# VH-VL binders against Cytochrome c oxidase assembly factor 8 (COA8), part 41

Target 1, 167 residues: Cytochrome c oxidase assembly factor 8 (COA8), of Homo sapiens (Human) (q96il0)
Amino acid sequence: APERGAERRDTAPSGVSRFCPPRKSCHDWIGPPDKYSNLRPVHFYIPENESPLEQKLRKLRQETQEWNQQFWANQNLTFSKEKEEFIHSRLKTKGLGLRTESGQKATLNAEEMADFYKEFLSKNFQKHMYYNRDWYKRNFAITFFMGKVALERIWNKLKQKQKKRSN
Below, E stands for the ipSAE of ESMFold2; O stands for the ipSAE of OpenDDE; V2 stands for 0.75 times the mean of E and O plus 0.25 times the DockQ between their complexes.

## First folded at step 7 (VH-VL)

Design z6 (from f17 with heavy chain G101L, light chain Q50E; framework fv_cixutumumab; at its last look DockQ between E and O 0.01; V2 from the best seeds 0.00; counts 0 for: pae E 16.5 > 2, SAP .518 > .496, placed apart)
Fold by ESMFold2, look of step 7:
Structure z6 (fold): chain C 167 residues (1-167), chain A 122 residues (1-122), chain B 108 residues (1-108)
Amino acid sequence: as target 1 above (167 residues)
Amino acid sequence: EVQLVQSGAEVKKPGSSVKVSCKASGGSFSGYAISWVRQAPGQGLEWMGGIIPFFGTANYAQKFQGRVTITADKSTSTAYMELSSLRSEDTAVYYCARSTLYWSEGYYMDVWGKGTTVTVSS
Amino acid sequence: SSELTQDPAVSVALGQTVRITCQGDSLSNYYATWYQQKPGQAPILVIYGENNRPSGIPDRFSGSSSGNTASLTITGAQAEDEADYYCNSYDSSGNPYVFGGGTKLTVL
């Protein structure tokens, strides 16, 4: 799980970079990390002569990217939420304020934070198991369709070579 | 163009439940999340919860946890919001709204239904 | 919710510039999204991300953010801009789509 999703805005570079591939690109593009998921989106190239199989593969890759980004965006936000709740609860128990005298957010020591990390991982274990199962299923499907597209392209090349011999 | 078509106005008694539907027309649910937002007369907007139909995963605002159930039927491109144990304070317009899953700069609701008026009275 | 704070009302003279603000601790970590609502109508999306306008929104609308404050700016305000404006984000607990209380914009 990436740790960057909850960074404080006023101490980090402002805003997220917008990514837009050139209109005439013939290649997939990889954009900057998404603010919420911390994953780099792939901007898929759509060829002019896209076959039905090629379209199916591209849509499957796009859907898998969307699913993956949504999962990690949710996990990053949940992590940020529960981390702050834990810190606030522990500071309140100690009779301390939420901010230091300098106005910075108060923190806990490493031992106290280790309890949070252990608890978070344990609580979300089943959710991550389902994610891993679905991730493998999707990657298997993508690999399967990549093979079908490769075979289609080979057969199309053979037909074109046959036409060239007959001309 | 995509439209969100909501079910008609409802009048309910206190203690009953209401189920509002939201159907996507002119498109599919593929690549979308559906949120439910209500607005009591003269009041602001209040997010109740949402669902990602592809995953079937629903999230609820804490205020409504335990009273609201949000579901989706992918075969009909329809989302549902059910609010139970109705009170007079639940009298409001209930909107559904859509956001895309191709988003890179935040989650936002780009298409809104016209709203469903729910009145809770004796 | 109390998590995102907006002034309840703001006025602007026709053709002048107005800024509508939204404040909350969560805005240091999450983008604010802006919606416009006219009486009797559903809300519409005006600004998302740092400063992105959906198609059909005039370029007089812009967004900005600094620290835990997000702002919607309307330059050259017109009569049809008179509406309620809501910011929307995650709260400090990570619950999605929390709305500010709304700001009624009056164009004089």
Scores: ipSAE 0.000, ipTM 0.455, lowest interface PAE 16.5, mean pLDDT 76
Fold by OpenDDE, look of step 7:
Parts: C-alpha cells; structure tokens; sequence
Structure z6 (fold): chain C 167 residues (1-167), chain A 122 residues (1-122), chain B 108 residues (1-108)
C-alpha cells in the first residue's frame, strides 16, 4: 500500500512576533503587523500584583490573539497559494507567459478572477462561518471576565478605604 | 471593467418603503460581497449591511436591523436593498459597493456604484 | 461599537505634505482602508492594507499605522487632492464596516 505522503499542510510558522516591549512598560504594547497574518500583536502587561482573575483574563486574551493570528496566517497563505495557482493555470491555458512583454507580472482581469473568488469562497465558507462564531464566543468570554475584574477592583478599593477609616 | 449600475432616484413618503437595485456589469457578483453604504446630505459614510450573493447570506448594521433587507439575484447579478418605515432622516445617497473577501489586512470596497438618491418628504 | 475618529478638516499648501489621521480601537488589530470622495461623486478606494494603492492612485498617497491610529499621507499635495477622506475598518468577526467621520482636505 503506497504510504499516502501526508501532504504537509504548510502551516504558517507560529511566528512569535519578536516584538519585545520595553521592560519598564506599565501598559499593553501593540507590535508591528505580523508578516503572515497582517495582524498587529498585542503584548499584554503583567502587573506585579496580578489577581487570579486578572491572570485568567490575560491568558484568555492571549489565547484568543494566538488563535486569531494563526487563523489569518493560514488563511492568507492558502489564499495566496491558490490564487497564484489559478492565475498560472489560466495564463497557461491562454498560451500566455507569466510575464508580459514589458516584463511585468501577467494578471487576469476582474471577470476571470471572479471564478477564482467564487471557488475559493465556496471552499472556505464554512471555515469562515466557524471563525466568526468562535470569535464572538471568545470575545464574549473576554468581555465577561473584564466585567468580573472591574468588579473585583472596585471591591478591593472599597475594602482599602474601609481599612483606612478604621485605623 | 466591472461596474455597478444602480437604480434611479426615488422620492418617498414617510412610513413607506424603498427598494434600490445594484446590477453588476462587465462581471458577476460571484465570489464577492456587496455592501450598502449610505450618506446623508453633508454627512459621512454609513455602512448599512452586506450580502454574499453566492450564498444569499446577509449581515446588517445594528442600527438598521429589522428595517433593512438585502437580497441578491445571482441569475441577473443584481443586489437589492429595501429600507422600510422611511423617515426624513433616511434622506441620503445610497451606494452599493463590491467588497473583497478574505483579506486579513481588512475588507475594502474596490468598486462603487454611482449612488441612488432617496428623498423622504411629506 | 468601535468608533473611528478623524479630524473634520485639514489644510495643506500646494506641493506640501499632509497627514490625515484616524483613531480607533479596531485599528489596533487591523489596517485602515482609505477612501477619497469628491463632491457629487462616489467614494474611491485610495489605500488598503498597510500601504497598498489600487491601480490609478498616484504614488503620492501612502498609508501608515501606529498603535490604535492609522494615517493617510499625501506627499506633494495637488489641487485635485482636495476632497473628503474617510478611513474605514472592518472586524473580521462580521462586525459592520466602521467609517470615520471624514476629513475635508483643503489645498491652499
């Protein structure tokens, strides 16, 4: 039985943005766009006295960011690859080279590209729908924990004020 | 070149409905989203909603939810926007635009219709 | 709702450089799209992504981003550049397109 060569799905390398914020930063930093996802990563600040709830929120935000980065990195890679293959195939069918006489990259017109976009959309529609659903779920969870952290901070401030009045 | 041809200007009474059409010429809606954006006189651009004609799935801005209906006919390459319960504040130029899908850099509208003026007057 | 904020008006002398800014939370994650609109005309796409120009858009137009801000820069402003400029952002999660309030550019 010929070993079906596992088509190594060219997963975009998990390019951890090498963006390191200044060590003395007391706030979140936004890095430059990732070259694969084209999304700007956020480096989350870690307070010295981070509560378990704050830590949970931070981790959830980080995980959501990583998930989002990976999704778009893979999507962009797939899109670019399939688009190029489509263009090359169509040019070949037309008896055209990959470059014009002027040396420019040969392109297809908008009508010809409509077929590609239709096919790509059809193939990836469910993936996109699941992404949207999961994005909402994740952001809802983040918002919920943001609310909890806000309440915790209010409560801690009130306790501190009471302790100062009792002394 | 792909063009979006919109229906002509409309004059409507308050409480009525208006349906604006947007037909693709020189190409199809296949593989793209069609967005509807309006602009009140002297105001900015406001996204109303969009449809993926290939699947017939529409999304709406919260502000217009329940009052706007966006449809598409793939056979004629025509999208429609219907706005009900018209008010004077709905007086605007309504644009259809083609939106490119699957760009992580953001979704952009590369082809625009010329706009349809809708006037709501008593 | 992620709002995009723009200055309502800016002016530039002929041949000078002007920067139109857009600010909003969505811009922390996504690039802004920029549209030019002249009176009585439909908007025209001028910049998308980091710094992509559609065909027919002059090279004097450029895009940049920093933090939660995006900027459209016109280097060597021409008289024909007098227009309204709108920034736009989209949430990949299916949130509606958000437009800035627009910036009226006057070329002096």
Amino acid sequence: as target 1 above (167 residues)
Amino acid sequence: EVQLVQSGAEVKKPGSSVKVSCKASGGSFSGYAISWVRQAPGQGLEWMGGIIPFFGTANYAQKFQGRVTITADKSTSTAYMELSSLRSEDTAVYYCARSTLYWSEGYYMDVWGKGTTVTVSS
Amino acid sequence: SSELTQDPAVSVALGQTVRITCQGDSLSNYYATWYQQKPGQAPILVIYGENNRPSGIPDRFSGSSSGNTASLTITGAQAEDEADYYCNSYDSSGNPYVFGGGTKLTVL
Scores: ipSAE 0.027, ipTM 0.659, lowest interface PAE 3.4, mean pLDDT 85
ESMFold2 (binder alone), look of step 7: mean pLDDT 88; pTM 0.917

## First folded at step 9 (VH-VL)

Design i1 (from d5 with heavy chain G31S; framework fv_belrestotug)
Fold by ESMFold2-Fast, scan of step 9:
Structure i1 (fold): chain C 167 residues (1-167), chain A 121 residues (1-121), chain B 108 residues (1-108)
Amino acid sequence: as target 1 above (167 residues)
Amino acid sequence: QVQLVQSGAEVKKPGASVKVSCKASGYTFTSYYMHWVRQAPGQGLEWMGVINPSGGRTSYAQKFQGRVTLTRDTSTSTVYMELSSLRSEDTAVYYCAREGFKYDSPHFDYWGQGTTVTVSS
Amino acid sequence: EIVLTQSPGTLSLSPGERATLSCRASQSVSSNYLAWYQQKPGQAPRLLIYGASNRATGIPDRFSGSGSGTDFTLTISRLEPEDFAVYYCQQYGTSPWTFGGGTKVEIK
C-alpha cells in the first residue's frame, strides 16, 4: 500500500529542484533519486587539470558514494522483501486475500507492523553498527583530504597571483 | 485495561437469527483483529471467523459461510456476530477474542466473557 | 484444515505432581503458530503459551511449552489446586484456525 506522499514524489517538485542536465559548468551536480537506494547521487565534475591529490579526493568520495548506494539498495531490498513476506504470511493464516476489493495491496494493522519493524531493526543492529563505523572512518579521511586540497588550491592561487603582479 | 464486554444471553427458536455484540475498550479498536469462537455444551472450541475493524474485511470458517456475518461499528468500538437459520446444534457459548501478537506469533490475548445462545422450541 | 489431536483426553493427578499434555497436528505447524489455553468451568479461555514456548503475561513459570513440527507438549511442573482445568491447543498456521479437543486435568 502506497503512502500518501508516494504520488507527490512522481510529480515535478518546485523549479529549483528539477533535474537539469549539466551545462559547461565547473561544479558537481545532483541527480534524481536512485530507484533502489532512494539516495540522490552526486555526479562529480572532473577538471581538465585535476591534480593527483584532487583525483584521490574525488575517487574516495565516489567510492564512498558507491558504498552507500550499495548498502542502502541492499537494505531497502531486504526490508521490502521481508515486509512483503511477513504481510503475505499473516494474511494467509487468517484466510484474507492479498488484494482489497478495490484491487490495492492489502496491509496489516499498525500493531502487527510494529512487531515486524522492531524485529527488523533488532536483527540489523550489528550491520548498522558496522556501517556507522565505516561511515565515520570514510568521512574522516574525506575531511582530511579536503583540507589538503584546500591548502594546495590556496598555494596555487597565491603563485598565480604573484605571477600576474609581475606583469 | 483491555476489556471485551459481550451482550447478554439469548433464547431463540429454530430458524431465527441471533446478533451478539462485543464492546471493546482500553485500546485502539481499529488496530487489532477480532475473532469469534463458539463452544457447544461439554465440547471444545470452534473458530467461526475474523473481522478487521479498520476496513470491515471478514473471513469465515467454511462451516459457517453463508450463515454468519461479522460487522463492526467504529463509533462505539463494537463488533457484531450475526448467525442465521439457527438449529439446536447452534446452542453454545459464543466468545469474541482479540488477536494480539508478539514474535511473529498471533494469538488470542483477550477474550469476552461469553454469550450463551440457546436454540429451543 | 489442520486437525489437532490432544492426548490424553483426561489426566487424573494429585496436587504436586507433573502434568504432561500432548498436542499432535495432522500437518506440520511452525512453532510460532501454536498456542495453549486454559479454561475453567463457566469461564472464558485464558492464554497460557503462545509461539509454542512463550509464557503469556502473568502466567506462572510452572507452565512451559515445547515442540515443533507435528508434536507439541504443555508441561505443568508441579500442579497447584487452581491448575485443575481443561487445556486446549490451537494452531494459526493456516486458515481455518483450529483447536484441539482438549485435555481435562482432574483431581485423582
Scores: ipSAE 0.000, ipTM 0.506, lowest interface PAE 14.7, mean pLDDT 82

Design i10 (from d5 with heavy chain Y33W; framework fv_belrestotug)
Fold by ESMFold2-Fast, scan of step 9:
Structure i10 (fold): chain C 167 residues (1-167), chain A 121 residues (1-121), chain B 108 residues (1-108)
Amino acid sequence: as target 1 above (167 residues)
Amino acid sequence: QVQLVQSGAEVKKPGASVKVSCKASGYTFTGYWMHWVRQAPGQGLEWMGVINPSGGRTSYAQKFQGRVTLTRDTSTSTVYMELSSLRSEDTAVYYCAREGFKYDSPHFDYWGQGTTVTVSS
Amino acid sequence: EIVLTQSPGTLSLSPGERATLSCRASQSVSSNYLAWYQQKPGQAPRLLIYGASNRATGIPDRFSGSGSGTDFTLTISRLEPEDFAVYYCQQYGTSPWTFGGGTKVEIK
């Protein structure tokens, strides 16, 4: 590609370099947990000689990861929001403010919070069931394509051996 | 938000070359193949070629082999389509299109707005 | 290369009617990698359906795709005024990528 121009002064690496594999990496890299989903992302190495089948597998894995990240980020956001709403509602019914006189955040005891957790899990049971179903479907598809890529690589090696043997 | 923004209209004489750009934003540029498709006035869509922005590997339709060159600049997240030895038959709207992937299916999920190239004397 | 034949070339209908568009391939399309696009005058094609039957993001449920092998169909269950456009099928199962000739859905 064309050069950008003269290089400027360096002090620290760009933010991009912290979340992407190093330029000289020839393999996948596992990053730190995402702030919202709490899942560790995989940054995929993209070879320049990638076959169409290898591209399909990599993109399927990338799409599955993105889907999974979004699901858990949204789930965690929903949980946090509903938890705060529940706490505020219960404190209001008790005639309590959100903060104590000392400025500390007012809290509910474990028995009170157990009601929230039970209700949250019950309300989200169907959503989690569909998530698990889709998760298994996606992993089956990934496994299937991993097998196809493996067969393609075996076939290519076999073709090379046969071609060399024939002459 | 994924966007593909193409360069402006071009008017060229027969025998000239044209270079159309397609600037990508809103996604990891090197993670997706980019295709080029053209459409002559009143006609259907015709595939021209594809480039893998990671490494720059290309594949062209036989009709355009030797006349089309696809390149990319990863620093600007831009792909380029250069068509040489222009003829009046090359008058068309030229589109870039990203090869997206959802589940197990690659497909053209986003398109540029198109660049009109007119070849006339 | 795989040749895609769309029929009819023009479909003249009124709003509220059902539209059925056909796309036939000269050879079996691998993995049902067939897409449908909508194009209005002066605009880029818009993805409607991919993988023969999956609706793209933001596409209304009145659009549906079906078929496999060499015979594919796009159905618009109840035409809205904004649905009058040209529709193209495309296969991406085998290189080179190829498009059908298009079906124009116009107001009667």
Scores: ipSAE 0.000, ipTM 0.497, lowest interface PAE 18.4, mean pLDDT 81

Design i11 (from d5 with heavy chain Y33F; framework fv_belrestotug)
Fold by ESMFold2-Fast, scan of step 9:
Structure i11 (fold): chain C 167 residues (1-167), chain A 121 residues (1-121), chain B 108 residues (1-108)
Amino acid sequence: as target 1 above (167 residues)
Amino acid sequence: QVQLVQSGAEVKKPGASVKVSCKASGYTFTGYFMHWVRQAPGQGLEWMGVINPSGGRTSYAQKFQGRVTLTRDTSTSTVYMELSSLRSEDTAVYYCAREGFKYDSPHFDYWGQGTTVTVSS
Amino acid sequence: EIVLTQSPGTLSLSPGERATLSCRASQSVSSNYLAWYQQKPGQAPRLLIYGASNRATGIPDRFSGSGSGTDFTLTISRLEPEDFAVYYCQQYGTSPWTFGGGTKVEIK
């Protein structure tokens, strides 16, 4: 259930994270959107009796999250930089100024920005293709390990039941 | 529906100033540049200047620099063209035209109906 | 500034004939930012073609634009009575924006 873990949590509006997970939490929780990637990080709960297999799954999920965060942080930075350069170049060509009379940034209309979006998407097509390939590989691996962990937990419950009955 | 509605005809004496209005409707006024173009009787079209309604920044044709002033009022979605020190040669129909954008092309997609300005003594 | 020269100055044709109008620029028009307008007496110019070859919304398919660089053409494949008017080309690739002198298409 992708939505089950998406419980609302307190968020800090500043670039310095003030997010503090609830004390004595025994489940995963979702943090505020990262300043750069705009993705909400998941902070994984670490049980006291975590198995080596559970640890491997958790680390794989954490590493995948970090990879995903880095990709989108870089993509968003590139987008913002190129967007500002496009707007600056366009307005400069017309001689109409880069700032409004109030000192705010001058903007282009939605139709003018459509060209930038099309060019940006076209330029980044191969990069997005590689991202999708790696995303599928990572999710396949996570699903595979989730299956192994589920089987281990079933086995442990059966083993514990037998031990309890022996006592 | 996009519409540009201009003020009525003007008759002025040489040396006077004229201020023509162009009221925009049917779109986001501050999202599009507005140009002014004139046409003397029996002559072709002549570009005068452009205004960015968002910040009020302007750019003028060299021939009109110092005589033409473009302004806007965002509360009424209206652009104004004021031409000073009028001469008989300024007798023309004055048009406002919106700079649209489609397929990466910033062309004049909508025009006002025109305002006739006659300069005579 | 880019000077646009239109030819011929006057084109006398009958309904049903093909009209070919020329617009020549004194220097290369950036990005093919060249438009064609139709103007009838007492009316504002009506946009026909933009970006040298793109037909504006609502313009009949008998109107077509072609060309690049310094040489541009407006073609009306089969003249209808309402097509007899003055036609202007305009470049918007470089400030200042400039217009051609016009071609009058009149009934023979």
Scores: ipSAE 0.000, ipTM 0.469, lowest interface PAE 18.7, mean pLDDT 82

Design i12 (from d5 with heavy chain S54E; framework fv_belrestotug)
Fold by ESMFold2-Fast, scan of step 9:
Structure i12 (fold): chain C 167 residues (1-167), chain A 121 residues (1-121), chain B 108 residues (1-108)
Amino acid sequence: as target 1 above (167 residues)
Amino acid sequence: QVQLVQSGAEVKKPGASVKVSCKASGYTFTGYYMHWVRQAPGQGLEWMGVINPEGGRTSYAQKFQGRVTLTRDTSTSTVYMELSSLRSEDTAVYYCAREGFKYDSPHFDYWGQGTTVTVSS
Amino acid sequence: EIVLTQSPGTLSLSPGERATLSCRASQSVSSNYLAWYQQKPGQAPRLLIYGASNRATGIPDRFSGSGSGTDFTLTISRLEPEDFAVYYCQQYGTSPWTFGGGTKVEIK
């Protein structure tokens, strides 16, 4: 790092920066990953002359995002808690402490962790099935309203075309 | 095929130390915990301790704390059990055993053939 | 430490008979942390059952385990000549891991 101190260098991609949308943005913006859900939120642009139908579509997309964020935040918290409890229980069973002699957190072998992951996924299979069902239902509804908004815009263009043709 | 091959029989005098080896093959050595269990002639099984081959972390039964030392060599996939200050009561067959894990249940899925250690004056 | 008491100390039976072996713990043990091993003279122990009721790979279906809390049972539905051996229960729920005193299944 000849031109800058090592502390100033960021090995993370520029795309993960927590940057606010431009002052005069007219489009949606994608934020950094949420701490708990690990999903990137979409910040929706709100036009000054938003139609009631466009507002309904935007709110549906926002509600779907919030539902999705909450689902994965809860799932990830459950995973982290169960993983921590599993590691603690297994180390205690062997008489091993939670930290190494150097003070680092003690870990389990890859084979033991692999079985934990397999069991966690199996245990949560039905929960993931319900999530997928609801995810597809929400996407269908969003697609339907996107179609309605598209038809509204076509109709408004036709009305404007007729108005422009009048004398 | 998983195999655990132990070193040969040892005859020691009281007060001496013995070091038994257990060479693993047929699996990823650092992926599994290794335990040591002994059995005195005509008696039952007694757990001595465990080693995590990844990092070398150990835990011992209180009865053996201060006398037993478990180590490993990842380059040779070998675990060692060293028992010091030998007494006649330490005469036993010493086994290494691999800890498998399924359904939130650790268990000894493979065992070495055993090493007979005789302590006599 | 948890003490495991196996009973009876010796079972004298004929081939074809059912063997029922008991293992009693001095305090409650999760079923996930109870195993059974078979040992023949001059040989290392062989895993039969883990997690109280799960058969290990290659173990015949005549072997079954059951129980919870402080009382556990190993059942051999129809003894074969090769089944005459010493059987040990083990708990691995808390350190130190402990074994029972063993039950010898011998030919009548």
Scores: ipSAE 0.049, ipTM 0.599, lowest interface PAE 6.2, mean pLDDT 84

Design i13 (from d5 with heavy chain S54Y; framework fv_belrestotug)
Fold by ESMFold2-Fast, scan of step 9:
Structure i13 (fold): chain C 167 residues (1-167), chain A 121 residues (1-121), chain B 108 residues (1-108)
Amino acid sequence: as target 1 above (167 residues)
Amino acid sequence: QVQLVQSGAEVKKPGASVKVSCKASGYTFTGYYMHWVRQAPGQGLEWMGVINPYGGRTSYAQKFQGRVTLTRDTSTSTVYMELSSLRSEDTAVYYCAREGFKYDSPHFDYWGQGTTVTVSS
Amino acid sequence: EIVLTQSPGTLSLSPGERATLSCRASQSVSSNYLAWYQQKPGQAPRLLIYGASNRATGIPDRFSGSGSGTDFTLTISRLEPEDFAVYYCQQYGTSPWTFGGGTKVEIK
């Protein structure tokens, strides 16, 4: 990634900061479900002294969340659109109106919708397989970087112990 | 969708200061670093500095140290680039660019439309 | 600072031909930190390739990037009329982030 050390050299002198925002703002927070994906977004906490490695992990998690949100928003939109088209096609074939006398959308029963669900799942089988593969790859990468961050924190603690003993 | 919209063209006299804005929309403003890059007429691209909108931390190219100041306003999702002690050689188009990150590769994934700054008497 | 040298400065070709653009770094750059941008007159640069070889969203597959260490290449397999532009390489591995001088791909 970009050299984060250069940022500190170019800014006002920053000593070791022990200041932490109020407890709630020191943690990731979960938002309401997105209208389109129906997934809850995570807004990641960004510490003032974020290391380059911590930034990589956070960016990877944000990128994965955006990818996941986009996939499900598109999938849900496609499902809804194709479902509506299927229902309209079947109702037209039967000579039925698209809406009931009360103005609500006319619908097919579960037995009639079985053909649509079977075709939709079959048609999207490979797409879902590729999604699962990429999902596992992304989670593996995230886990790997979480391990690196943990190791970095351990080494920093060990270095701090050594420095205190030399003083 | 992601958009970066910059302020309009500026004409300044030598010795003056200019402040260019870049308003972000369509994403979580505090989640991405924002860079500033300039391009003199007929020349290539020159990196000026970067700001982290969350904490406001900045880093500047050595050439611009003491003259450039990057700031942000989280309430309006806007970053600012202020360049002082303007010289004729500062005549350029100034761009803001968002740092995206994908597969361990940071890159400038979205750019503002550019702001022309002309320094003349 | 890492200096990026692009060659040739100008490449004159006809539509349908292959374009090969070179970017050489004064010191080794991790491939993860090399990107290519396209710029048309009066427009902001547009991301083409990041991490030396990954195409950005919406970029046609005729564009490809390769290379490692100090030598990087952008290839356009079959030039389309809209591909005549200036191309810049960029390294973002070490501060200051630097760009190459550009290669202008023009109509022969």
Scores: ipSAE 0.000, ipTM 0.477, lowest interface PAE 18.4, mean pLDDT 80

Design i14 (from d5 with heavy chain S54T; framework fv_belrestotug)
Fold by ESMFold2-Fast, scan of step 9:
Structure i14 (fold): chain C 167 residues (1-167), chain A 121 residues (1-121), chain B 108 residues (1-108)
Amino acid sequence: as target 1 above (167 residues)
Amino acid sequence: QVQLVQSGAEVKKPGASVKVSCKASGYTFTGYYMHWVRQAPGQGLEWMGVINPTGGRTSYAQKFQGRVTLTRDTSTSTVYMELSSLRSEDTAVYYCAREGFKYDSPHFDYWGQGTTVTVSS
Amino acid sequence: EIVLTQSPGTLSLSPGERATLSCRASQSVSSNYLAWYQQKPGQAPRLLIYGASNRATGIPDRFSGSGSGTDFTLTISRLEPEDFAVYYCQQYGTSPWTFGGGTKVEIK
């Protein structure tokens, strides 16, 4: 085990990048696109007196974001890997080298790549359907809790007005 | 890399006060609650209190109410735990711990290295 | 406050054996907000499990958590030499946050 005070190296299995929101922010902040998922993360501000319901909503949104980030990071990695394998296989079949005379990676023409895209989309159709189903379920839950938080905030404002009038 | 670095060991006399610091780095300081937990020699962990670094709002364990004060300095990303009217029973290692969050769960994901406070009589 | 009772107080086992640690709450733990920590002498506690069953980043898959309500279990499927330590459960479902008394896993 590392000695006391030793910095722990990041061994996270996830490829998702994390950015820090502005230090004095009093609102949610949108970061730059993640390296792997290419999605912009939302960094959530924790208000001074966050209610249990507001906390539940924030947690639900953060969990949904992590799920979404992991899905697209994995999808993009799979796409890149299979694309590279397809190009390699087709160049080998043609008896061509893996590099152009200029030293860049050899590429297939647009018509040949269209075959790959068609096959990839067809092969991943079910996976994307499950993603869409889960996305709508999660979005529905978030919308439901957003409505509850909105009602809570309205009632809290009404209570504040009543307290000002009461003595 | 997330790090919580605490101030060095303290030796105090009964009746004195001690102020322990916990400097955060590697994340947005105001985005996470910070807790304080202590552990007496050979004993288990005891929760003392929590602070929201954004507004400075605090909540304390009943046992420490009136003796513990949690504060923060957002410019230095540092949380402080001040314990007054020290007794020999306050001899312990004091830890700061960040309330992280993942999969809808607010748990203590990172801990400071601990600060030993010895109260000698 | 919720009182957490860990049992047994001490487990004497050999490397390669399975360890089963219990944590019982005096009241139902809200949202299964229960964590397990490992602590070695002179070190801060290390998070192993949160939300009763989720492994923290970097924690080997031999560690697993289970349970709900008032009964929770930490299982180490195959003890490695570095696993001999004190283990604490913690509930964070209701204030105040409370910890169990600990279970010491020691080498036979």
Scores: ipSAE 0.000, ipTM 0.472, lowest interface PAE 19.3, mean pLDDT 81

